# VH-VL binders against Putative adenylate kinase, part 2

Target 1, 196 residues: Putative adenylate kinase, of Methanosarcina mazei (q8pz69)
Amino acid sequence: MLIGLTGTPGTGKTSVSKLLEKRRGWKVVYLNDLIKEEHLYSEVDEERDSVIADMELIRERLSGILEEEKGQHAEKAKVNGEEKENITIIESHLAHYITDIVIVLRAYPPELKKRLEKRGYSEEKINENAEAESIDLILAEAFEWCKKVFEVNTTGRTAEETLGDVEKIIDYILAGKENELQEYIPGSLDWIDSVP

## First folded at step 5 (VH-VL)

Design e22 (from e6 with heavy chain Y52W; framework fv_pimurutamab)
Fold by ESMFold2-Fast, scan of step 5:
Structure e22 (fold): chain C 196 residues (1-196), chain A 118 residues (1-118), chain B 107 residues (1-107)
Amino acid sequence: as target 1 above (196 residues)
Amino acid sequence: EVQLVESGGGLVQPGGSLRLSCAASGFTFSSYAMHWVRQAPGKGLEWLGVIWRGGSTYYGNEFTSRFTISRDNAKNSLYLQMNSLRAEDTAVYYCARGTWYKYPFDYWGQGTMVTVSS
Amino acid sequence: EIVLTQSPATLSLSPGERATLSCRASQSVSSYLAWYQQKPGQAPRLLIKDASNRATGIPARFSGSGSGTDFTLTISSLEPEDFAVYYCQQYSNWPLTFGGGTKVEIK
């Protein structure tokens, strides 16, 4: 099962993914790192100090990673005699363009600004991300492209507290109980007036 | 002009199935969340569920196992598949348009009557 | 789920009188509360959204107020066409829920 963990930078998706990988042993693809390390982009935006991702290259590379993961699962099943969940998490602010199932991490924009300041983001990038979060940009895109969307508010919470919600969502999906995930149904947060 | 027209209602026996359709016109259907709402004779309004642009769905707790919402953006059509129907499901069924971000229902269809009776 | 309680269930008034309808939520819905009018044999019609904002084409005699758990719909002077059933609806939390309705009937 392929699950996207998406959200505006500063919402905690990388921290949560690292904890999820450590606690559950699930495969995590840190897509933004992969894009830069393997040059899965066609253009560089020097002004924004960023790259313009190439979705075709990304999809080809991910197909290879998923095939490798499938092979490893089959081999472990032979050794252990256990049938474990085959979960791969795609962590990126672009993950909702890739996966049919997505968990969108959210953060109150004023708090998001403080988190990004601590991480050394430029003032321009901080304001761009806070504005995007205030208008639900990534959540709106997830509604457009994904088949199953869950929303987790990380405001005022630690990465470990957020991890608990992400684990619950994935466990309930695996159990066929996604209809019980009422706390995580998207669309109730309104932060449009939260930034000047 | 914005229009929503439901069809597919009728008489069905308990335990039966029925599929309702809602034909949308006058707006970019694929840009809106769509909802189903029902109303039993002489009773109030009850929300059934929603389908967002990408096809993700959410249902009221009592409907998740028996009812399925789907959409066909190429045909500007919304559907409600109803299974294992009970006498309590007798109602007028409305489709309604939600705003892309917020969900008061700015346009409703005229409704289609479903009667579940032996 | 959030329960919305509308009162009174029935309000008997004459044309020209002021109507005041209440909607109470079991927990805070902030300002995510709408009012609908349903006339006999018709689909519901959106009157008020975000607790106090009139929908397009709705006459000025209709006004909404309130926030949190207590909401009011006011019709300043009833016209003959205003005798109908009125429903409140919250869209703060899933599942979406409606009040039981208030019937405004002619005395």
Scores: ipSAE 0.017, ipTM 0.575, lowest interface PAE 6.6, mean pLDDT 87

Design e27 (from e6 with heavy chain T99R; framework fv_pimurutamab)
Fold by ESMFold2-Fast, scan of step 5:
Structure e27 (fold): chain C 196 residues (1-196), chain A 118 residues (1-118), chain B 107 residues (1-107)
Amino acid sequence: as target 1 above (196 residues)
Amino acid sequence: EVQLVESGGGLVQPGGSLRLSCAASGFTFSSYAMHWVRQAPGKGLEWLGVIYRGGSTYYGNEFTSRFTISRDNAKNSLYLQMNSLRAEDTAVYYCARGRWYKYPFDYWGQGTMVTVSS
Amino acid sequence: EIVLTQSPATLSLSPGERATLSCRASQSVSSYLAWYQQKPGQAPRLLIKDASNRATGIPARFSGSGSGTDFTLTISSLEPEDFAVYYCQQYSNWPLTFGGGTKVEIK
């Protein structure tokens, strides 16, 4: 099962992904690192110190990774005789363009600004991300492109606390109990007035 | 001119199934979220569920197991599959147009009547 | 589930009078509230969106106000065609919910 963990930069998706990988042993693709490392982009925006991702190159590379992972999982299950969950997490603010199932991490825009300041983001980039979060940009895009969308608010919470919600969502999906995830139905947060 | 036309309503026995259709015209159907709303005779409006551009569906709690919303963008059509029908499902069923995010219903169909009775 | 309570259930007035309809939410819906008009045998028609923005083609006599939990629809001077049932609806949270309606009838 392929699951996207998306959200505006600063929402905690990388920290949560690392904890998921350690606690559950699930495959995590750190897509932003992969894009930069393997040059899966068409051009560079030097002013904002960012790259413009090439979705076709990304899809081709991910296809290869997923094929390798399925083969490895099948062989290990055959050798050990144990049934194990075959889950791959795509972690990126672009993950909702790739996966049909997505968990969107959210953060109150004023708190998001403080988190990005600690991470050394430029003033311009901090303001762009806070404004995007205030209008629910990534959540709105997930509604357009994904088949199943879940929303998790990380405001005032640790990565460990957020991990609990993410694990619950994935476990309930695996158990066919998605209708019990009413707490995570998207669109319950309104932050449009949180930034000037 | 935006038009939404429901069809498929009628008389059905308790426990039966029925599939409603909503034909859209006058706008780019694939760009809009589509909703189903019902109204029992002499009663108020009740939201059933929504389907978004990407295929995401969300339902009212009492409808999750018995009703399924789907769409066919090539045919500009919205569907509601209703199973295990009960007398209390008797209502006029409306399709309505929304947006991808927090938006009311700017256009409605005329409705189609579903009567569940033996 | 957010419950919307409309009051009064029935409002009996004469043409030319001002109508004031209330909608109260059980928790904040910010400004994500709409008002609809429904005439007998017809589908609902959108009047007001985002608490106070009049929909296209809606006469100026219709106005909406409020935010959070308390909302009002005002018809400044009732015309014969305004006698109908009015529903409020929130689109802040799932499931989307409607009020029970207010019937505006001729006295």
Scores: ipSAE 0.022, ipTM 0.607, lowest interface PAE 6.2, mean pLDDT 88

Design e31 (from e6 with heavy chain T99L P104Y; framework fv_pimurutamab)
Fold by ESMFold2-Fast, scan of step 5:
Structure e31 (fold): chain C 196 residues (1-196), chain A 118 residues (1-118), chain B 107 residues (1-107)
Amino acid sequence: as target 1 above (196 residues)
Amino acid sequence: EVQLVESGGGLVQPGGSLRLSCAASGFTFSSYAMHWVRQAPGKGLEWLGVIYRGGSTYYGNEFTSRFTISRDNAKNSLYLQMNSLRAEDTAVYYCARGLWYKYYFDYWGQGTMVTVSS
Amino acid sequence: EIVLTQSPATLSLSPGERATLSCRASQSVSSYLAWYQQKPGQAPRLLIKDASNRATGIPARFSGSGSGTDFTLTISSLEPEDFAVYYCQQYSNWPLTFGGGTKVEIK
């Protein structure tokens, strides 16, 4: 099962992904790091100090990673004599272009600005990300491209608290209980006025 | 087929009130953000406001005190309540569909004319 | 609010000629820009979304380009039905705003 964990930079994707990896032992692909390390991009955006991802190169590389993970999972099941969940998390603000199932992490734009300031982001990037979050940019894209979309608000919460919601979503999906995840249905947040 | 049909326009005196309706059909109305856009005679397009799936609204700065957008998902209907009307509010009023995951308008009604005159 | 400036206000051309319409934003709108066509007495019709993607049913002679603050709508060879008013619209920032329009008229 391939699940995307997406959201605007500063929403807690990386922190939650590291906790999922540690606590559940699920495979996590830190896609932004992979793109940089393996040059899975066609151009560099100098204005934004970022790279323009090449989706074809990304998809090709991920196919290889997923096949390898599937083989390792099967091998571990044979050696250990037990069957475990085969979950792979793709963590990136681009994950919703890749996965059919996605969890979108959200943060109140003024708080998002504070988080990004603490991480040393430029004023330009902070404002760009806060504006994107205020108009639901990544959530809207996820709704368009993905089959199953869940929304988790991280505002005023610890990574552990956010992890609890992410784990619940994944566990309910695994149990065939998606219809009980009404709390996480997209569209409950409206932050347009937060960063006019 | 997607259809949006506005109604409720007409002649109204300055200071008066008017409620416009937009009847939607051919799509799941409750899944879409809906917008009102107006156009004064011989002038350009002016965005008035949006109402999201859940009922939250956002207006252009000059409209928040006099205009209210609402919706009734059970009736597939969008409304614009206009109060304290002025001569400069004379325009064709369009309802338009914005997918809540998109902020451009893929379908428009044909518009309803509101004339504010003494 | 973001101000969109369209130029020229009026473009007088003959059928078969190329039309190039400009839309400039007072600040970056990335690629969150749409183009609409409006004929007299009719509602606007979506032509281009996300700066360069043609809407369903729009002829190939219409193309959009640009990003950031400078955008162009091009009609490669004008047909009689293309003489109309064209509006750009940004959806990068709230409130949503339209340009003042460019009227493409017959010489």
Scores: ipSAE 0.008, ipTM 0.467, lowest interface PAE 8.9, mean pLDDT 86

Design e32 (from e6 with heavy chain T99H, light chain D50Y; framework fv_pimurutamab)
Fold by ESMFold2-Fast, scan of step 5:
Structure e32 (fold): chain C 196 residues (1-196), chain A 118 residues (1-118), chain B 107 residues (1-107)
Amino acid sequence: as target 1 above (196 residues)
Amino acid sequence: EVQLVESGGGLVQPGGSLRLSCAASGFTFSSYAMHWVRQAPGKGLEWLGVIYRGGSTYYGNEFTSRFTISRDNAKNSLYLQMNSLRAEDTAVYYCARGHWYKYPFDYWGQGTMVTVSS
Amino acid sequence: EIVLTQSPATLSLSPGERATLSCRASQSVSSYLAWYQQKPGQAPRLLIKYASNRATGIPARFSGSGSGTDFTLTISSLEPEDFAVYYCQQYSNWPLTFGGGTKVEIK
């Protein structure tokens, strides 16, 4: 099962992914790191100090990673005689362009600005991300591209508290109980007036 | 001219299943979110669920285990699969057009009657 | 879920009179509130979207106002075709919910 963990930069997706990896042993692909390390981009935006991701190269590389995971999972099942869940999490603000199932992490834009300031983001980048979050940009894109979308508000919460919600969502999906995830259905947050 | 036409309603026994269809015309069906809404005789409107452009589905709490919404963009058609039907599911079922996230229902079909009775 | 309470349940008025219909939400829905008209044997018809914006083809006598939790639909001068049931609906939060309706009937 391939699950995306997406959200505007500063929503806590990397911290939550690292805790998921440690606590559940699930495979996590830190896509932004992979893109830079393996040059899965066509152009560089020097002004914004960012790269323009190449989705074709990314999909091809991820296909290879998933084939390797399938092989490892099958081999372990043969040795141990146990069938374990094969879960891969794609962590990136671009994950919703790749996966059919996504969890979108949200954060109140004024709090998002403070989080990004601590990370050394430029004032321009901070304002761009806060504005995007105020108009639900990534959530709206997820509706366009994904089959299953869940929303988790991280405002005022620890990474451990957010992890609890993400784990619940994934566990319920694995159990065929996604109809019980009513508290994570998107559309309950309105932050349009939260940025100057 | 935007048109939505429901079909597939009728009499069904408790515990039975039924599949409703909604045929769309006069607009680019694949670009719109589509909803199902029901209304029991003499009662108010009740939202059942939605299917978005990407295929994402969301349901009212009471409907997730028994009802499934799907669409076929090549046929400009929306479907509602209803299982384990109960007497309280007796209602007129409407399909309705949304648009993007956070949009009301700008067009409705005329509805199809489902009666669950022994 | 957000509960929408419409009041009164029934309005008994004569043609030419002003009708004022209320819809109250159990928590804020910002301006994501719509009004629908339903006549006997017919599907609902969208009247007002985003609390105050008339839908295409809706006569000027219909107006909506409010934000947050308190909303009003006003019909400035009732025409014979306006006697119907009116529903408010929020589309701010999932699940989407409707009010119980207000029946506008002839006195």
Scores: ipSAE 0.015, ipTM 0.596, lowest interface PAE 6.3, mean pLDDT 88

Design e34 (from e6 with light chain Y91R L96Y; framework fv_pimurutamab)
Fold by ESMFold2-Fast, scan of step 5:
Structure e34 (fold): chain C 196 residues (1-196), chain A 118 residues (1-118), chain B 107 residues (1-107)
Amino acid sequence: as target 1 above (196 residues)
Amino acid sequence: EVQLVESGGGLVQPGGSLRLSCAASGFTFSSYAMHWVRQAPGKGLEWLGVIYRGGSTYYGNEFTSRFTISRDNAKNSLYLQMNSLRAEDTAVYYCARGTWYKYPFDYWGQGTMVTVSS
Amino acid sequence: EIVLTQSPATLSLSPGERATLSCRASQSVSSYLAWYQQKPGQAPRLLIKDASNRATGIPARFSGSGSGTDFTLTISSLEPEDFAVYYCQQRSNWPYTFGGGTKVEIK
């Protein structure tokens, strides 16, 4: 089962993904790192000091990773006599363009600005991300492209606290209880007036 | 304060092309998703598509091959390029401001009439 | 796509009477349901958002209720300016869809 963990930079995707990997043993693909390390891009955005991802190259590479993961999972089941859920998490602000199921992490834009300032982002990039978050940009994109979209608010919460919601969502999906995840249906947050 | 003004409508022959414009004022245009909605004479409302601040576009299935939505944030303008027009595309075309799931279409333009006929 | 069915298609009423308009969705739209008013020759105007929240400037005689698949718009006492076509719209899933409309006309 392929699950995307997406959201505006600064929403806690990487921290939550590391905890999922450690506590559940699920495979995590840190897509932004993969894109840069394996040159899964065709051009560079000089103004924003970033690369423009090539979605076709990304999809081809991910197919290989998923096939290898299936093999590793089968081998571990044979050796240890244990059968676990075959879950792969794609962590990226682009994950919603790749997976049918996504969890979108959200953060109150003023708090998002403070988080990005602490990470050394430029003023222009901080403002751009805060404005995108205020209009629900990534959530809106996820809803248009994905079959199942869940929204988790990380405002004022630790990665450990956010992990609880993410784990619940995935566990309920595995149990076929998606209809009981009403509290995570998108659209309950309103932050349009939170930034100038 | 908030205003949306459509223009560019008119009479066009089947198979022809037309580009509609929507001029926005009174709000930070670049921060909003913008939608196109049409209404055939005597019929109901039909959603055409949306464009997000970054330029990503999404359309109703019936419109993906013939219609293109674009925007120019520096000019506070929204556009709808219509190609291979058919008689059934005859309608009033509205631009509208909104977000897909939280804020419905809170402001609409007055509409511009497109008539496809020979 | 989510289909919205509005009923009745036409209501013929006099000023002062109550109007009750129904909108039913083919699948749950939670509370992501809006109501619009359209007068002849004019653009639609937002009346109600999120099933029950009145938009800015909309008179108190308009109210919305419902969740999931069943929604109602009520006009407690019709004024002359309320004779119009009313549309419901869902934004729970794309493509966004509108109901077929209910025409409230003067008798």
Scores: ipSAE 0.016, ipTM 0.475, lowest interface PAE 6.4, mean pLDDT 86

Design e37 (from e6 with heavy chain A33H; framework fv_pimurutamab)
Fold by ESMFold2-Fast, scan of step 5:
Structure e37 (fold): chain C 196 residues (1-196), chain A 118 residues (1-118), chain B 107 residues (1-107)
Amino acid sequence: as target 1 above (196 residues)
Amino acid sequence: EVQLVESGGGLVQPGGSLRLSCAASGFTFSSYHMHWVRQAPGKGLEWLGVIYRGGSTYYGNEFTSRFTISRDNAKNSLYLQMNSLRAEDTAVYYCARGTWYKYPFDYWGQGTMVTVSS
Amino acid sequence: EIVLTQSPATLSLSPGERATLSCRASQSVSSYLAWYQQKPGQAPRLLIKDASNRATGIPARFSGSGSGTDFTLTISSLEPEDFAVYYCQQYSNWPLTFGGGTKVEIK
């Protein structure tokens, strides 16, 4: 099962993904790191210290990673006689362009600004991300293109608390109990006026 | 012009099943979120569920086990599969169009009547 | 679920009079509230969205106001075609819910 963990930069998706990888042993693709390390981009915006991702290169590389993971999973099952869930998580603010199932992490825009300031983001980038979050940009995009969308608010919460919700969502999907995930149905947060 | 036309309604016995269709024309169907809403005779409006353009579905709590919404973008058609029908499901069923994930219904079909009775 | 309470259930007025319809939410819906008009045997028609924005083709005599939990639909001067049932609807939280309706009838 391929699951996207997406959200505006600063919503905690990397921290949650690292904890999830440690506790569940699921494969995590840190897509933003992969893009930079393997040069999966066509252009560089040097002034804003960012890259313009090449979706075709990304899809080709992910296809290879997924085939490798399937092969390793099958070989482990053959050797050990054990079968475990084959789950791969794509962690990126771009994950909703890739996966049909997505968990969108949210954060109150004023708190998001403070988180990004701690990470050394430029004022321009901080304002762009806070504005995007205030209008639900990534959530709206996920609604348009993904088959299953879940929303988790990380405002005022630790990565461990957020992880609990992400684990619950994935476990309920695996159990066919998606209809019981009422608390994660997207679209109930309104932050449009939270940023000047 | 934008048109939504429901069909498939009729008389059905309690415990039976029925599939409603909604034919869309006059707009790019695949770009819109589609909803089903019902109205019992002489009563108010009740939202049943939505299918977003990407395929995500969300339902009113009472409908998740008995009703399924689907779409066929190649045929510009929306469907409502209704199972285990009860007398209280007797209503006019409307399809309606949504333009964004937080947006009300800008166009409605004329409705199709479903009567559940023995 | 969010419950929407409309009042009064019935409003009896004459053409030319001002109609004021109320919709109260059990919890805040911010400005994610719409108003619909329904005539007998017809589908509902969108009048107002985002609490106060008129839908395309809706006459200026219709106006909406309010935020949070208290909302009002006003018809400044009733025309004969305005006698109908009016429903409010919230789209802030799932599941989407409608009010019970207010019938505006001729006195």
Scores: ipSAE 0.030, ipTM 0.611, lowest interface PAE 6.6, mean pLDDT 87

Design e38 (from e6 with heavy chain A33Y, light chain L96Y; framework fv_pimurutamab)
Fold by ESMFold2-Fast, scan of step 5:
Structure e38 (fold): chain C 196 residues (1-196), chain A 118 residues (1-118), chain B 107 residues (1-107)
Amino acid sequence: as target 1 above (196 residues)
Amino acid sequence: EVQLVESGGGLVQPGGSLRLSCAASGFTFSSYYMHWVRQAPGKGLEWLGVIYRGGSTYYGNEFTSRFTISRDNAKNSLYLQMNSLRAEDTAVYYCARGTWYKYPFDYWGQGTMVTVSS
Amino acid sequence: EIVLTQSPATLSLSPGERATLSCRASQSVSSYLAWYQQKPGQAPRLLIKDASNRATGIPARFSGSGSGTDFTLTISSLEPEDFAVYYCQQYSNWPYTFGGGTKVEIK
């Protein structure tokens, strides 16, 4: 099962992904690092000092990773005789363009600014990300492109506390009980006026 | 050939309502952000709002209570519902296409004139 | 909201002359600034995006420069078809905003 963990930079998706990998042993693909390292882009946007992701290259590479994981999972199940969940997490602010199931991490824009400041982001980048978060940019895109979307508010919470919600969402999906995840239905947060 | 064609403009009395349409062709409509921009006679351009691919909207502060943007991706159509119209709403209304959140308008419609007068 | 101030309001020039148009933002818009040309009775046409990148089909005589709060559109040698109104627009933050326009008119 392929699950995207997306959100505006600063919402905690990388920290949560590392904890999921350590606690659950689930495979994590750190997509932004993969795109840069393996040149999965067709163009460079020099003005914005960024790359324009090549979705065809990304999909080809991810297909290979998923087939490899499927093979490894099958072999491990044969060896120990124990069935384990075959979960792969795609972590990126672009993950919702790739996965049908996505968890969107949210953060109150003023707190998001503080988090990004601690990470050494420029004032311009901080304001850009806070603005995007205030208009629900990534959440709205996820709802448009994905079949199943869950929203988790990380405001005032540690990565460990956020991990609890993410694990609950995934465990309920695995159990076929996603209809009971009402706490995580998108659209409960309104931060449009949180950034001048 | 990318085309955007507005319709639905006309003369309306103060307090009235009007619905504008924008018909898109020549591109995958569902993949784009769509915007409404207006221009009063002899004045500059004013952004009204945007609709995301899936229907989520954001408006300029002055327009939230009276104007509603919607879309029908199956019909390649964009709409602007205008209520409680005032004389100062008299303008040419343009629909415009945006590739992403931080992107300018690469294509515009021809505009449709809305006149609010008694 | 971010306010864009264009100057001058009107430029009266002859064909062959250089036109320089200014756009100043009330706060930084980074490079998220576009220039549009509008002729009477027509929709605006995108000329420059991201402060300095010419849109497809736009002649080389049009160039944009600047970043942050201070932007310039230059037309190196005016052609008859260049006499129009020019608008700058920021797309750094919502609401998107436009400058008041600069009219380039024939002397």
Scores: ipSAE 0.000, ipTM 0.463, lowest interface PAE 14.7, mean pLDDT 86

Design e39 (from e6 with heavy chain A33W; framework fv_pimurutamab)
Fold by ESMFold2-Fast, scan of step 5:
Structure e39 (fold): chain C 196 residues (1-196), chain A 118 residues (1-118), chain B 107 residues (1-107)
Amino acid sequence: as target 1 above (196 residues)
Amino acid sequence: EVQLVESGGGLVQPGGSLRLSCAASGFTFSSYWMHWVRQAPGKGLEWLGVIYRGGSTYYGNEFTSRFTISRDNAKNSLYLQMNSLRAEDTAVYYCARGTWYKYPFDYWGQGTMVTVSS
Amino acid sequence: EIVLTQSPATLSLSPGERATLSCRASQSVSSYLAWYQQKPGQAPRLLIKDASNRATGIPARFSGSGSGTDFTLTISSLEPEDFAVYYCQQYSNWPLTFGGGTKVEIK
């Protein structure tokens, strides 16, 4: 099962993903790091200190990673004599362009600004991300591209607390109990007026 | 029970403007994508555009400059502002609710007729 | 813009017969295809979503199949209330588009 963990930068995706990896042993692809390390981009935006991702290269590389994981999982099951759920998490603000199932992490824009300031983001980038978050940009994109979308509000919460919600969502999906995930139905947050 | 009721249709002269309303009840309106779809007499369905809770809109290519979709979540209301109306805009206009992550329209209003003629 | 072509334009059948309606897309829409029923003077009604999933309250005689560019709506045994116009709709890409419709009429 391929699951995307997406959201505006600063919403806690990386922290939650690292905890998922440690606690559940699920494979995590830190896509933004992979893109830069393996040059899965066609252009560099020097002014913004960012890269323009090449989705074709990304999809080709991910196919290889997923096939390798499938083989490793099958070998482990063969050795141990047990069948286990095979889950791979794609962590990136671009994950919703890749996966059919996605969890979108959200954060109240004023708090998002404080988080990004601690990370050394420029004022320009902080404002861009807060504005994007205030209009539900990534959530709206997820609706356009994904089949199953879940929303988790991380405002005022620790990575451990957010992890609890993410784990519950994934466990309920695995159990076929998505209809019980009413708390995570998207669209309950309205932050349009939270930033100028 | 889920209900969508359109209003504001009528006869309007070419070049005129008209604002349609859609009143929603029986569900958490702010959680849904809301769409406008039209149907000319004896013709098929034509999608006009959509609006999400956060105000994000997307329109069919032909409608971007003349039609504007807006919503008021506090009033459970959806709007379609139509400007520079033409005879070919004569149609029944429906509001429709989008399934939260898939966009198929699980509920439709009864429609309101807009006639553009001199 | 993705163009959906429905065929036939008109299907003349008797109650109890099987109806098979086609919808073809100009490019792949994966499984993001819905079917609607519309009776004269009424709003459309959602029948099938995600190519094959029946909407709430829709009778078992309605079924959908297909993926990519070729889709089919089947009514296994027509009831009198099933004589109507049927539209397919894709929601894979913006703008959303509908097929031209297939009218199922009494022979």
Scores: ipSAE 0.006, ipTM 0.469, lowest interface PAE 9.3, mean pLDDT 86

